# Designs tried in a protein design chat: miniprotein binders against Putative (5-formylfuran-3-yl)methyl phosphate synthase. Part 4

Target 1, 236 residues: Putative (5-formylfuran-3-yl)methyl phosphate synthase, of Methylorubrum extorquens (Methylobacterium dichloromethanicum) (Methylobacterium extorquens) (q8gek8)
Amino acid sequence: MSDIVSISSARPRLLVSVRGPDEALTALRAGADLIDAKDPERGALGALPPETVRAIVAGVGGRAVTSAVAGDGTGREIAAAIATIAATGVDFIKIAVGGADDAALAEAAAQAPGRVIGVLFAEDDVAEDGPARLAAAGFVGAMIDTRGKSGTTLTSLMAAPQLAAFVAGCRTHGLMSGLAGSLGLGDIPVLARLDPDYLGFRGGLCRASDRRQALDGARVAQAVEAMRAGPRADAA

## First folded at step 18 (miniprotein)

Design N114
Fold by ESMFold2, fold request of step 19:
Structure N114 (fold): chain B 236 residues (1-236), chain A 83 residues (1-83)
Amino acid sequence: as target 1 above (236 residues)
Amino acid sequence: EPSDEDVQYLIDLINELMDEAQDLVRSGNPEEATRLIELIQFLIEYADWLAERGDPELAEKLQEYIDRATELLTELQDALSKQ
């Protein structure tokens, strides 16, 4: 099993959101564990064109886990988007799930069985039973992200008990768990205490801490180093 | 649930961040100090969450530490407010 799909992963992995194959190689060379295809110009969960996602997958060449955003919502549009992104060869497909009922969630997950991750936004009402609902619908994972409208970071939007309960809920229901949302390097040792499967970054690893600027390979390497500094760090 | 090593790491991390925040307040870096204080508060809340769910020995150890850390954080917040 890949590290990211392991229910019992020992420590957080580093997910880096990239906008194209050049940044994907930058993140890969710096040691990122998951390479996530996302368009920073189209909101918090903007999908890249399928040909760009394919180029990212090809460039990574199986050396890291890959994911890509398909969008949000329910119905035929999101189902088609999931199918399109699934065909690129990416390992996981991410969709925003806030407004969907259980039937819509199940339909979305069925488009790419075992590969769909549900994204919940910290600014929305993140229901305590979110992990249970996503697991029952057939999702492989769940994560919390931020919309980024105010620039407010995840820890400022959600209290520690809420985030801890989310991660614990994901573990209880066999979901891969992720935490993201305007994170910087200083957030890593803090959020790693909650033991999510991954922490997700873009803006904090870009020049000037601006997600629309270029990804900075040195900052990615520093994030990798920070992930390794915890009590579960590997000896090699 | 968490190992003794995980708990000790959490305590050590809070202490380290507290020391750094104190230095930032004394050196006149209020915005950076404010962010670190928010992270310290987050970790104290997490420690409290663990204590609620832990066995009696874990809860007792964490609660005594939480009480002391909260007092120190309050003093730091008061000092920061004077800047």
Scores: ipSAE 0.790, ipTM 0.916, lowest interface PAE 0.7, mean pLDDT 87
Fold by OpenDDE base, fold request of step 19:
Structure N114 (fold): chain B 236 residues (1-236), chain A 83 residues (1-83)
Amino acid sequence: as target 1 above (236 residues)
Amino acid sequence: EPSDEDVQYLIDLINELMDEAQDLVRSGNPEEATRLIELIQFLIEYADWLAERGDPELAEKLQEYIDRATELLTELQDALSKQ
């Protein structure tokens, strides 16, 4: 009997993308709720080596939720990669939805039952039926992220109604929802109003706001505080 | 359906960002003001989306607020463009 924790009344949780066990520990100590293993140099969903992912999982030690990306491939192309990443002991595996058909999505989700999250990119046409299709294929979550390195935030790429409909669609279909894409601290109070399960960060929590630089634990802590602060966070 | 609490939090946030944006324009911080204007516009669009999904009373309340916020935002954008 999986307790469907009705996430509906909880503030968004902090997802932080990390490159290694050192950044994972930095994020965890600063109060991140989900540690996402990703190589920022290998594309939007660049996979880390399985040994690095295992080291992240071991370092976290069940103190936070863990995820890892399986690579930039879609559908059938990443089936073996999903299985490989699933064997690392992460809680969730993130993959791109892309142009995969429903059969390819179902095949991908079947590689790690109850653990696969679909990623949609804001630069691509995000279809309104996305959550429904992913749920039907056996995904347990859906996220929006940015593909590009332009530094343009999600709020500049997608309209509020589209993001709100996505989050609502995820909820309707029993999917976890996540929003990411060059987010800064100032995006937190805004995107939190859409009631996603997760807000995802990388660059905005790095030194000089550069995704290729080291994760800054102080910035992660600020993000945690901003997510815990109600709508009046900036008045302090 | 959106709760009355959620709507009030949204309104409070828009008002806070609007006040901050006005202060940034007055203080000569156009880049930061521009970013807040973008976020305010985003939240106004979200308010409209909520109004369409609320009951008639909530929809009316939100529409009246959106109209006022849009006017203030336009004035702020005009002030920023003149700097």
Scores: ipSAE 0.781, ipTM 0.912, lowest interface PAE 0.5, mean pLDDT 90
Fold by ESMFold2, last read:
Structure N114 (fold): chain B 236 residues (1-236), chain A 83 residues (1-83)
Amino acid sequence: as target 1 above (236 residues)
Amino acid sequence: EPSDEDVQYLIDLINELMDEAQDLVRSGNPEEATRLIELIQFLIEYADWLAERGDPELAEKLQEYIDRATELLTELQDALSKQ
């Protein structure tokens, strides 16, 4: 938890999802705060092969915080996936938590204590007690993402009171908070008002705003600039 | 609770987006204007959420602005509907 705060004083931080070491270096050079390993071709929360995640970690070389998706599910399958991804050296592991009961959540978090982030999807019925349940299970963070099928953005899927309550709930329960979901540059000043710990991007920072296309370093740099804007409408 | 600086930034952001949306409506860009209007509505809802949870001074400041911003947004939505 302290690791996220100690690395960057800016709020929110910029998380960029990348599909390999070349994109990781692009995002790093442009100033991204968190480099997230995620396969855009395998659904909303697709895991990359562990050897690719290791290559990303090695390429970043400790110059930014790293995370990787382990997937979705319960029982032995997700536990094994978390352990596999944990062994790559990433700082945080992300899993989808829909449908899991409290015991399953606790089993998942225990695979990498203090390193697991729970992903809730905006298209689901996001319960107000989600942060409390994840914190009690031992998660270090929670985030909201979208499944991305329609291209509908986070702010179109969830009302401001719902998102504000989620971020406040994470703060109350000591969780790192993240917001993502088909975000573009215009969403940054809006969602930053809710004071999440990070905003997550891929598609909006890729060529043609298409998550399956290559990451565009110039767009990443634009997002970094937008994140660093102060409480006033100043350029920096 | 948010600082006075955070509240002022929220107000300034709503005003900026309102100006941009007005320009888009006037220039015949209704799809782009619709997106900004959605973001403005989102921010007004957030301001209202803050006002309901804030101390009386914060609630008073925000409520005065929310009322004014809501009137402007309604006028903009009406103008957009005639495109």
Scores: ipSAE 0.773, ipTM 0.911, lowest interface PAE 0.7, mean pLDDT 87
Fold by OpenDDE base, last read:
Structure N114 (fold): chain B 236 residues (1-236), chain A 83 residues (1-83)
Amino acid sequence: as target 1 above (236 residues)
Amino acid sequence: EPSDEDVQYLIDLINELMDEAQDLVRSGNPEEATRLIELIQFLIEYADWLAERGDPELAEKLQEYIDRATELLTELQDALSKQ
């Protein structure tokens, strides 16, 4: 009698973007699954100094997954930045896909084999073949984020079928999937239905919902709880 | 293919957000109600996407629900516009 392993629907994991080792420890203590090192003042892919990234990695001490952005460059221009960030000891490196061709994508992924995540922006046309192309180039994950600072959430920029197809495409090609873009706590139950590997936050978990303010550990904990809450059983 | 459980969870979530949005309209919170309406619209679009990928029985169940949810959402939007 083969034990039907109940495929526990893998709940999304929490990605929290941090600007320093202090915020990394705050996010970690609150139960974040992935600590993402980026400068919120320098855009969606604003790179921190390598020394700051090393301090974040050391502070986390292998207790959570770590990532860092390599900057706003794409394809071949980002190669040196990828190598620099790879040397910090982060688990994953996030880069923009942009208009890079397949050869440029493969060259970028080859700078840190098994560690590069491609970022697609919701304000750009997200191609249906995106996950397939990134997988073929040697990326290990793909994320959607927003470029804009307008506070417009991902759900306002992209339709549910497009996001669902993206997540499904990532799964089909063995990529980790992530969804981000000015997300709040109220977006969690909605985007969790698409079954992404990660939901990514910054501003929505900061004081006054401002990404330039300090990360709020209590709000991070609330996000962890919201991701662990299946649909509220209490509407009986 | 979507499971019956996944579909039920989606339906339960849409119903919860619809009830909250109705309460927000009644209480005079139009900005928060508008945000929930956007999320409900997003989930209805996802429900349509799931219906196309389900078996015929699931697709029929989901379509009947979507029709009802869309009617209720329209009524809610009309109520919000009159405030």
Scores: ipSAE 0.786, ipTM 0.914, lowest interface PAE 0.5, mean pLDDT 90
Fold by ESMFold2, last read:
Structure N114 (fold): chain B 236 residues (1-236), chain A 83 residues (1-83)
Amino acid sequence: as target 1 above (236 residues)
Amino acid sequence: EPSDEDVQYLIDLINELMDEAQDLVRSGNPEEATRLIELIQFLIEYADWLAERGDPELAEKLQEYIDRATELLTELQDALSKQ
């Protein structure tokens, strides 16, 4: 898993959050690299029903990497949620990790070894040792996202040194790294400079840039094209 | 450590966004111009972060450019505030 996702990425991969199998196929056909199951109407890390996640996994049919949100919290509730989502067959499981101590982090990661990604929110202080703590707990990856309450985007909430240090910290500790948070197409060339393993999107790739509207396949294709633009545009 | 190609791409990107932001200010689009100015500031901070941590060759390549880009951004922010 670490070989497939983390070590061969010269450009960030595109993660697209979808709410069902129809959107998953839209994202897949447009060229998304990771297809993430998330409910845009249930808070910043809203879990979809397990049956919907299973339908997404089946529809993708192994043609792209899949992930799903299990939720926020610690203890027995998040452990049960991780186990439920793990049974759907997704490749990765995402949980919010704010407020958890090291023991709680280790317990969460152990529910699905090698498959759990920790989500840190830009509105909270992202601790400099966050990547080290998550790696020690057994997480496979870490990402920064936004809660989205005001629609404020990632680059407005965190300065470049903070984001660069986060990505470098993930690399140092062998974690897959992701950056998300109300991103639009214009953010791609900027955030790609930091060389995260993936950039995550939903609202900016939906009709009217509204996360509650349908995913727009043409916008997904534009994001794919923007990901491929780089220092060596003619390498392929 | 970034390659010479990566550094040149960063410089070219900052210049491109600066040109776009200047056009938006002149055409009376302050919200869009503000967004690009935020992105330009982000990239200049990133370039400075690279220069601080890079070897002397990297720091030299970036520092004169960072100084000039910072001056241009300040001029652009001043122009935006008069709209």
Scores: ipSAE 0.776, ipTM 0.910, lowest interface PAE 0.7, mean pLDDT 87

Design N114
Fold by ESMFold2, fold request of step 19:
Structure N114 (fold): chain B 236 residues (1-236), chain A 83 residues (1-83)
Amino acid sequence: as target 1 above (236 residues)
Amino acid sequence: EPSDEDVQYLIDLINELMDEAQDLVRSGNPEEATRLIELIQFLIEYADWLAERGDPELAEKLQEYIDRATELLTELQDALSKQ
């Protein structure tokens, strides 16, 4: 499968968070680039059972890049969670990294070398040196997400200079960059200007725009269309 | 640094959102208008960020547009608040 970092030069990729193999197939068929396994009912970074993650990986069958959330624990707890998720066969593992010192970051990244993406929450006042620290610790990527409070979107929580600097920092340090956080279709053309490697979605692509409802394949397809609308799109 | 095409796309996007927001204000959709106004402000801030880091030609092109877009956005925000 293509290296997600090498693909980012053309346009942001679409990441869709799914609850199981049926939704994974829905997202895949609608054109999602990254299928992310996450439980929307277990907090901001809820991990799915490993057997469910394995079913997602098998259902995708290498036709898209896969990721899964391991959680927001610390120390031995997060290390064990990373190892468990790494064994499922997903391409990337996502963990929350706010509050971790450099040694903790390095220990976490070492559990699945070259496969760990650090999640920074917009509500936690993202540090300017976050990309540099994550790269030094051995992470493959970094992303900004929201905790989902009141449905407030990423662009309402962080100003454009902060988000632009984050994406530029990831690029400077060789990290994949992702932006997420209660995004809707209208956010796509706006955030795509910052050239992140991917934009992440769930709630805005679910029935009734409710993250706890089923993923809506038509909304995923609309997001794919919005991702392709830009200065580098072919005339077709 | 973005290409001339990327800069022109940013400008065109701001203009499209501004037109849409004006229509929403006139048609009585304040929540959607408010959201577009927030996105427009975000893009203007991004354009300003680019202008500060660009060469003089990029900075001049963007700054003239930023000034005009900011005036239009202010007028739109005033119109929304008086409804």
Scores: ipSAE 0.779, ipTM 0.911, lowest interface PAE 0.7, mean pLDDT 87
Fold by OpenDDE base, last read:
Structure N114 (fold): chain B 236 residues (1-236), chain A 83 residues (1-83)
Amino acid sequence: as target 1 above (236 residues)
Amino acid sequence: EPSDEDVQYLIDLINELMDEAQDLVRSGNPEEATRLIELIQFLIEYADWLAERGDPELAEKLQEYIDRATELLTELQDALSKQ
């Protein structure tokens, strides 16, 4: 009986994407809830080498949830990549949903039962039935992210009703939900109102707001504080 | 269904961002003001989505607020365009 700890935390959790064990420790010490292993030079789902992912997992040492991307592949290529990443000891594996049919989605989820998260891109058509299809295929979560590097935030690409419906659909079908896509600290109060399980960051928490620069532990701590901030207590 | 507490928090957030955006327009920070206007518009659209899914009392409360917030946002956009 896998205790799905329904963490009924009324607040989004912080997902931070990291490229190595050094950034993983920086994010963890600053209070990140989920450490996501990806290569920022290789796009939104750029996979790290399995040895680097293992080093991240070992460095975290069960003190936070871990995930890793399996790359941008589809079909048989993505299935082998999922199995390879699953063997690193990460809790979750992220893959692109793309134009995959229901059989391909089910095959992908079967490579790591109870561990696969589907990623939808805001620049693509995000179908309303997405959460239902992913749940039926055996996924345990769904995320929206941005494909591009143009600096456009998620809130500039998708309307509030569409994002709200996505989060509600994930909840209805028992999926973890995540929102990401060039997010900054100013997006946190706004997107937190949609009640996603996770808000995902990379560039907004790096030096000069550049995803290719080093992760800034002080900015990670600010994001943690922003998500923990209830409505501003009126300064009495 | 949204709780009364969740709706009140949304209203408080929109009001806070509106006040900040007004201050940014007055201080001559048009880029930062533009970004807050976009976020306020996003939250107004979310309030409309909640109103459609709430009970009649919640829907009425949200609609009255949306009408007022939209008017204030239009005034702010007009002020920004004249700078």
Scores: ipSAE 0.786, ipTM 0.914, lowest interface PAE 0.5, mean pLDDT 90
Fold by ESMFold2, last read:
Parts: sequence; structure tokens; C-alpha cells
Structure N114 (fold): chain B 236 residues (1-236), chain A 83 residues (1-83)
Amino acid sequence: as target 1 above (236 residues)
Amino acid sequence: EPSDEDVQYLIDLINELMDEAQDLVRSGNPEEATRLIELIQFLIEYADWLAERGDPELAEKLQEYIDRATELLTELQDALSKQ
């Protein structure tokens, strides 16, 4: 019984994007660490109906961290979306933050203090100071994702120094860091070297590797196994 | 800051992927080999990033390995281009 040893693990956590409570339970039973509510049919960061998000939160029942997408943009519409998703009880709310100035970022983060994660898209030329700006605005985390339309994976869109600097920047500024973007099982040992707080998946863990198909519990379990294969597992 | 064990794991991972990519090139699987080569290149770039920021002894070890790995990767890329 030693909580300190358990929390000292350096392995990234597995985030799985799900479209409803059945998939949330599948991911949870297979060992996913973070359950993310996202609609794969509504673009790269499609929000699920609040009722569905609430059902996911209830089904998870505090056994894993939860997040949900609220959307993208600035102003009144995204502020209302953040508030709506925040009311579902999800732990974190994710929004795309490309194109927002510092004031707009601060306004968005203020809608759910301490709970908003900023999503930067690899295709949008992620600014080197992105983590610093998000932290100053009051975000709790930052992640890089891809739009997915070209089928191009994260490592093909961004070089290792860019991703490493992003993760290091998040660490420096006290942000939770995530990496996602059409990832497959083979990406796990590679991206885990950068030591992000989590790696995010959907399509690679779905049947036929198609994000619009059902989540495959066996593939989720394979991803969990791959996360454990790092230096902390079987090191001696 | 990465530990000696983390650095050794990175080196071992690059070597493992390099061996797998060599097998794929030899067996005539250029699409699969291309993906592994991209991942190997990514890891070499990461090792270089660490070397620029690591303590001098580990940075020196990494740079020596990076030089050798880069040469081997170039040979693989050349072999793959003949597929």
C-alpha cells in the first residue's frame, strides 16, 4: 500500500475518446485512464449532446478522469458551450483555441476555472509559446491533435523537437499535456518517450481502425499493454 | 531530465525499430518500412533534442549514437528507394 510509489510512475496515461456510455464502459473495463466524450461525426472536435456527456460521466462514476469537447472559437457561443458541458460534471472541458487572442483565451478559461484544456491543431502551425499563453490565460492543460481529414498522423505533421518543446513547455507552466492525432499502437512507444501526461486515441482503437466504427475493447487493452511496456514496466 | 535508464531505453527502441525496418526492406515491404523509418527519424530527432539539453556526459553518449544511427538510417533509406 504505497500511494507515493503509484503516483511516481512516468508512463503517459491513455485517453480514449468515446461517443456514448457503452463505449465509456468498454474503455474503462479495458483499462483506459481518461474517458473523453467526443462526436466523431462532427469534425475533429465535435461536441456530444450534454445529455450524452452526463450519461458518460454517470457511467464512469468517478473511476476514471473524464473530459468532453465543447467545440472551437471565441466569444459568446463558445462560452455558452463551455458552461453547458461544465454542468454535466465532466472533469475537464476541451476547446480548440486556434485564432484566439489572449483576452479571448482568458474569457474562455474563466467559464470553467481550472477545468479547460486548450486544443492546438498540428496543421495550424502550433506557436512555440502556445503553452505559456494558455497557462497565462488560466487553462489547466493543453494538447495537440490533428484534424484527421488527410489521414496524416501527428508524427508526420510535427517534428520531434516541436512536440518535445510543447510537452516541456506544458510542464514548465504547470499544464497537463496531451498528444493525439490519428495515433496507432505503434506510436505509443515513440510518443511516450516525450513523457506527455496522456496520449489520445479513437480511430486506432476502433474496429477497422475507423473512428466512426465501434470502439474495440481488445484494441484498448492492447494500448494499455503498450503503455506499460515503457521503462517503468519490467525494468529490472 | 531523462535518467540513464530512459536514455538506454530510447537507444534500444531505435535499434529495435531499425532491425524491424531492415527486415521489411529486405522482404520487399516498402510501405511498412517507410512508416518505421519515419518513426526512427522522429526518435533520432528527439535524441538530438535531448542531447542539446542533457548533462554533458549523457549528451556526448547520445551524440555518438545519433551519428551512428543516422548513418544506418541513411543506408536503409537508400536501400528502400531501390524497391
Scores: ipSAE 0.774, ipTM 0.910, lowest interface PAE 0.8, mean pLDDT 87
Fold by OpenDDE base, look of step 18:
Structure N114 (fold): chain B 236 residues (1-236), chain A 83 residues (1-83)
Amino acid sequence: as target 1 above (236 residues)
Amino acid sequence: EPSDEDVQYLIDLINELMDEAQDLVRSGNPEEATRLIELIQFLIEYADWLAERGDPELAEKLQEYIDRATELLTELQDALSKQ
């Protein structure tokens, strides 16, 4: 019985997407809880080369949780992609699950038991049964992200009841939940009310809010503080 | 079910963002004000979702608050549109 670490933390944790070992160390030093290896130039779930992912994992050295995206493959390609990324030593593997049938989902989850996170996109119709299906297939988490990175935030694409129902569904089925999609610092107090396990960032924590720019350690630290802040302590 | 503390926190957050949005409208920052208005609307929708799932006492409290917050938000949107 693998101890599903019930991350019953009363507050969401900070997921930061990084493109290399340098950004991983920046995120780690700033207090990120989860370091997510992703190529920001290759879409929402752009996979990094396995050697780069291994370098990130080695650099983190077990001081934070690690994940990596396996890509946006379909069908049997999902399983192969997961297996490739699983061999890097990351704690979790993120994969797009849009359009996969239950057999494909089960095959995908079986490549790395207890480590696979399904990603749903806000631009797609997020089915209410999504968490239930992913749990039944053997996934350990589910995340919502955005396909587009044109500055449209998650909160502009999905209504609060939909996101709340998703997070509640994940909890009901024993999945870790994550919310991402062009989030900024201002989204933290709002989305934290939905009690997701993770809030995911990239562009909002980069210089000039550009995901292609370097990760800004000061902005990561601000996000960590915002996640820990209750209602905004009065600006003294 | 949401705790009374969680609901109070939500109310406090909406009030804080409302005050900030009002200040931004007064100071002539329409883009930032627009973003806060969107976030306030999102939180009001969440409050409504919670009210539907709460006990009758919580539902009544939230509904009364939602009504007031929606009125204030409308006034803020109207003020922003006139600038």
Scores: ipSAE 0.786, ipTM 0.915, lowest interface PAE 0.5, mean pLDDT 90
Fold by ESMFold2, look of step 18:
Structure N114 (fold): chain B 236 residues (1-236), chain A 83 residues (1-83)
Amino acid sequence: as target 1 above (236 residues)
Amino acid sequence: EPSDEDVQYLIDLINELMDEAQDLVRSGNPEEATRLIELIQFLIEYADWLAERGDPELAEKLQEYIDRATELLTELQDALSKQ
């Protein structure tokens, strides 16, 4: 039984994608704000088995906000996947939304009301009205990520005005906003200027900056420190 | 609407990254310098986006800085290309 907790703040929160309960504990101990369950070995948005997601939720034990990827697609398969992941107890469920019309978006959001985050890929022409459409469909949040095919980072794929407009659109429509996509430590002070609710990481926080290798707790701790170095860090 | 503090932080960040990129060019680290230059360019584009949406006084301050920062970035890119 998970509680939905707001992660909106004056500074972005750190989301770390993990492949299992051991990495979840590593990220938690290093100070990550969001623990995200994702399979680095499958596709652009790989879902972990529900039992693994449950193990991550249990290991975190309510000490951080949790999320999990349900997958990509539309229709009955994605609806079933959302319901399955929702039953694990994660706080938020993420799906890729690039191929869905408004009716499909509404059906997806209805599977886990108030808990579904829509993922838009930088490579797929992020529509200016994406936040408005997701909010109207009942999503709680939206994020931009990259597919990782070329290894290029988010800031190389999308110009600052596009990302700024996305974050502003999410705020206008009451959506939680996230930015991810092959980010490293150096991206944190830059992307934090756009004031998203969170920045998402995996590969840049893994050994050798390789998402298939183990999460490196020291790199996670460095990211936590970088998140706290901005002008709004833990406003007193 | 961005505050004067937010704008000053952005300016200070661009200046810090510019200094770091200059050091990387001087030391012959083109891959790292190229990445910082991309981040600086991103921030200058963001500053320009803010200037278009800010009040006239803020827009004028940002635009004067953007012009100077763009000149410095161009000089840095030229220096990098000679390596």
Scores: ipSAE 0.751, ipTM 0.902, lowest interface PAE 0.8, mean pLDDT 87

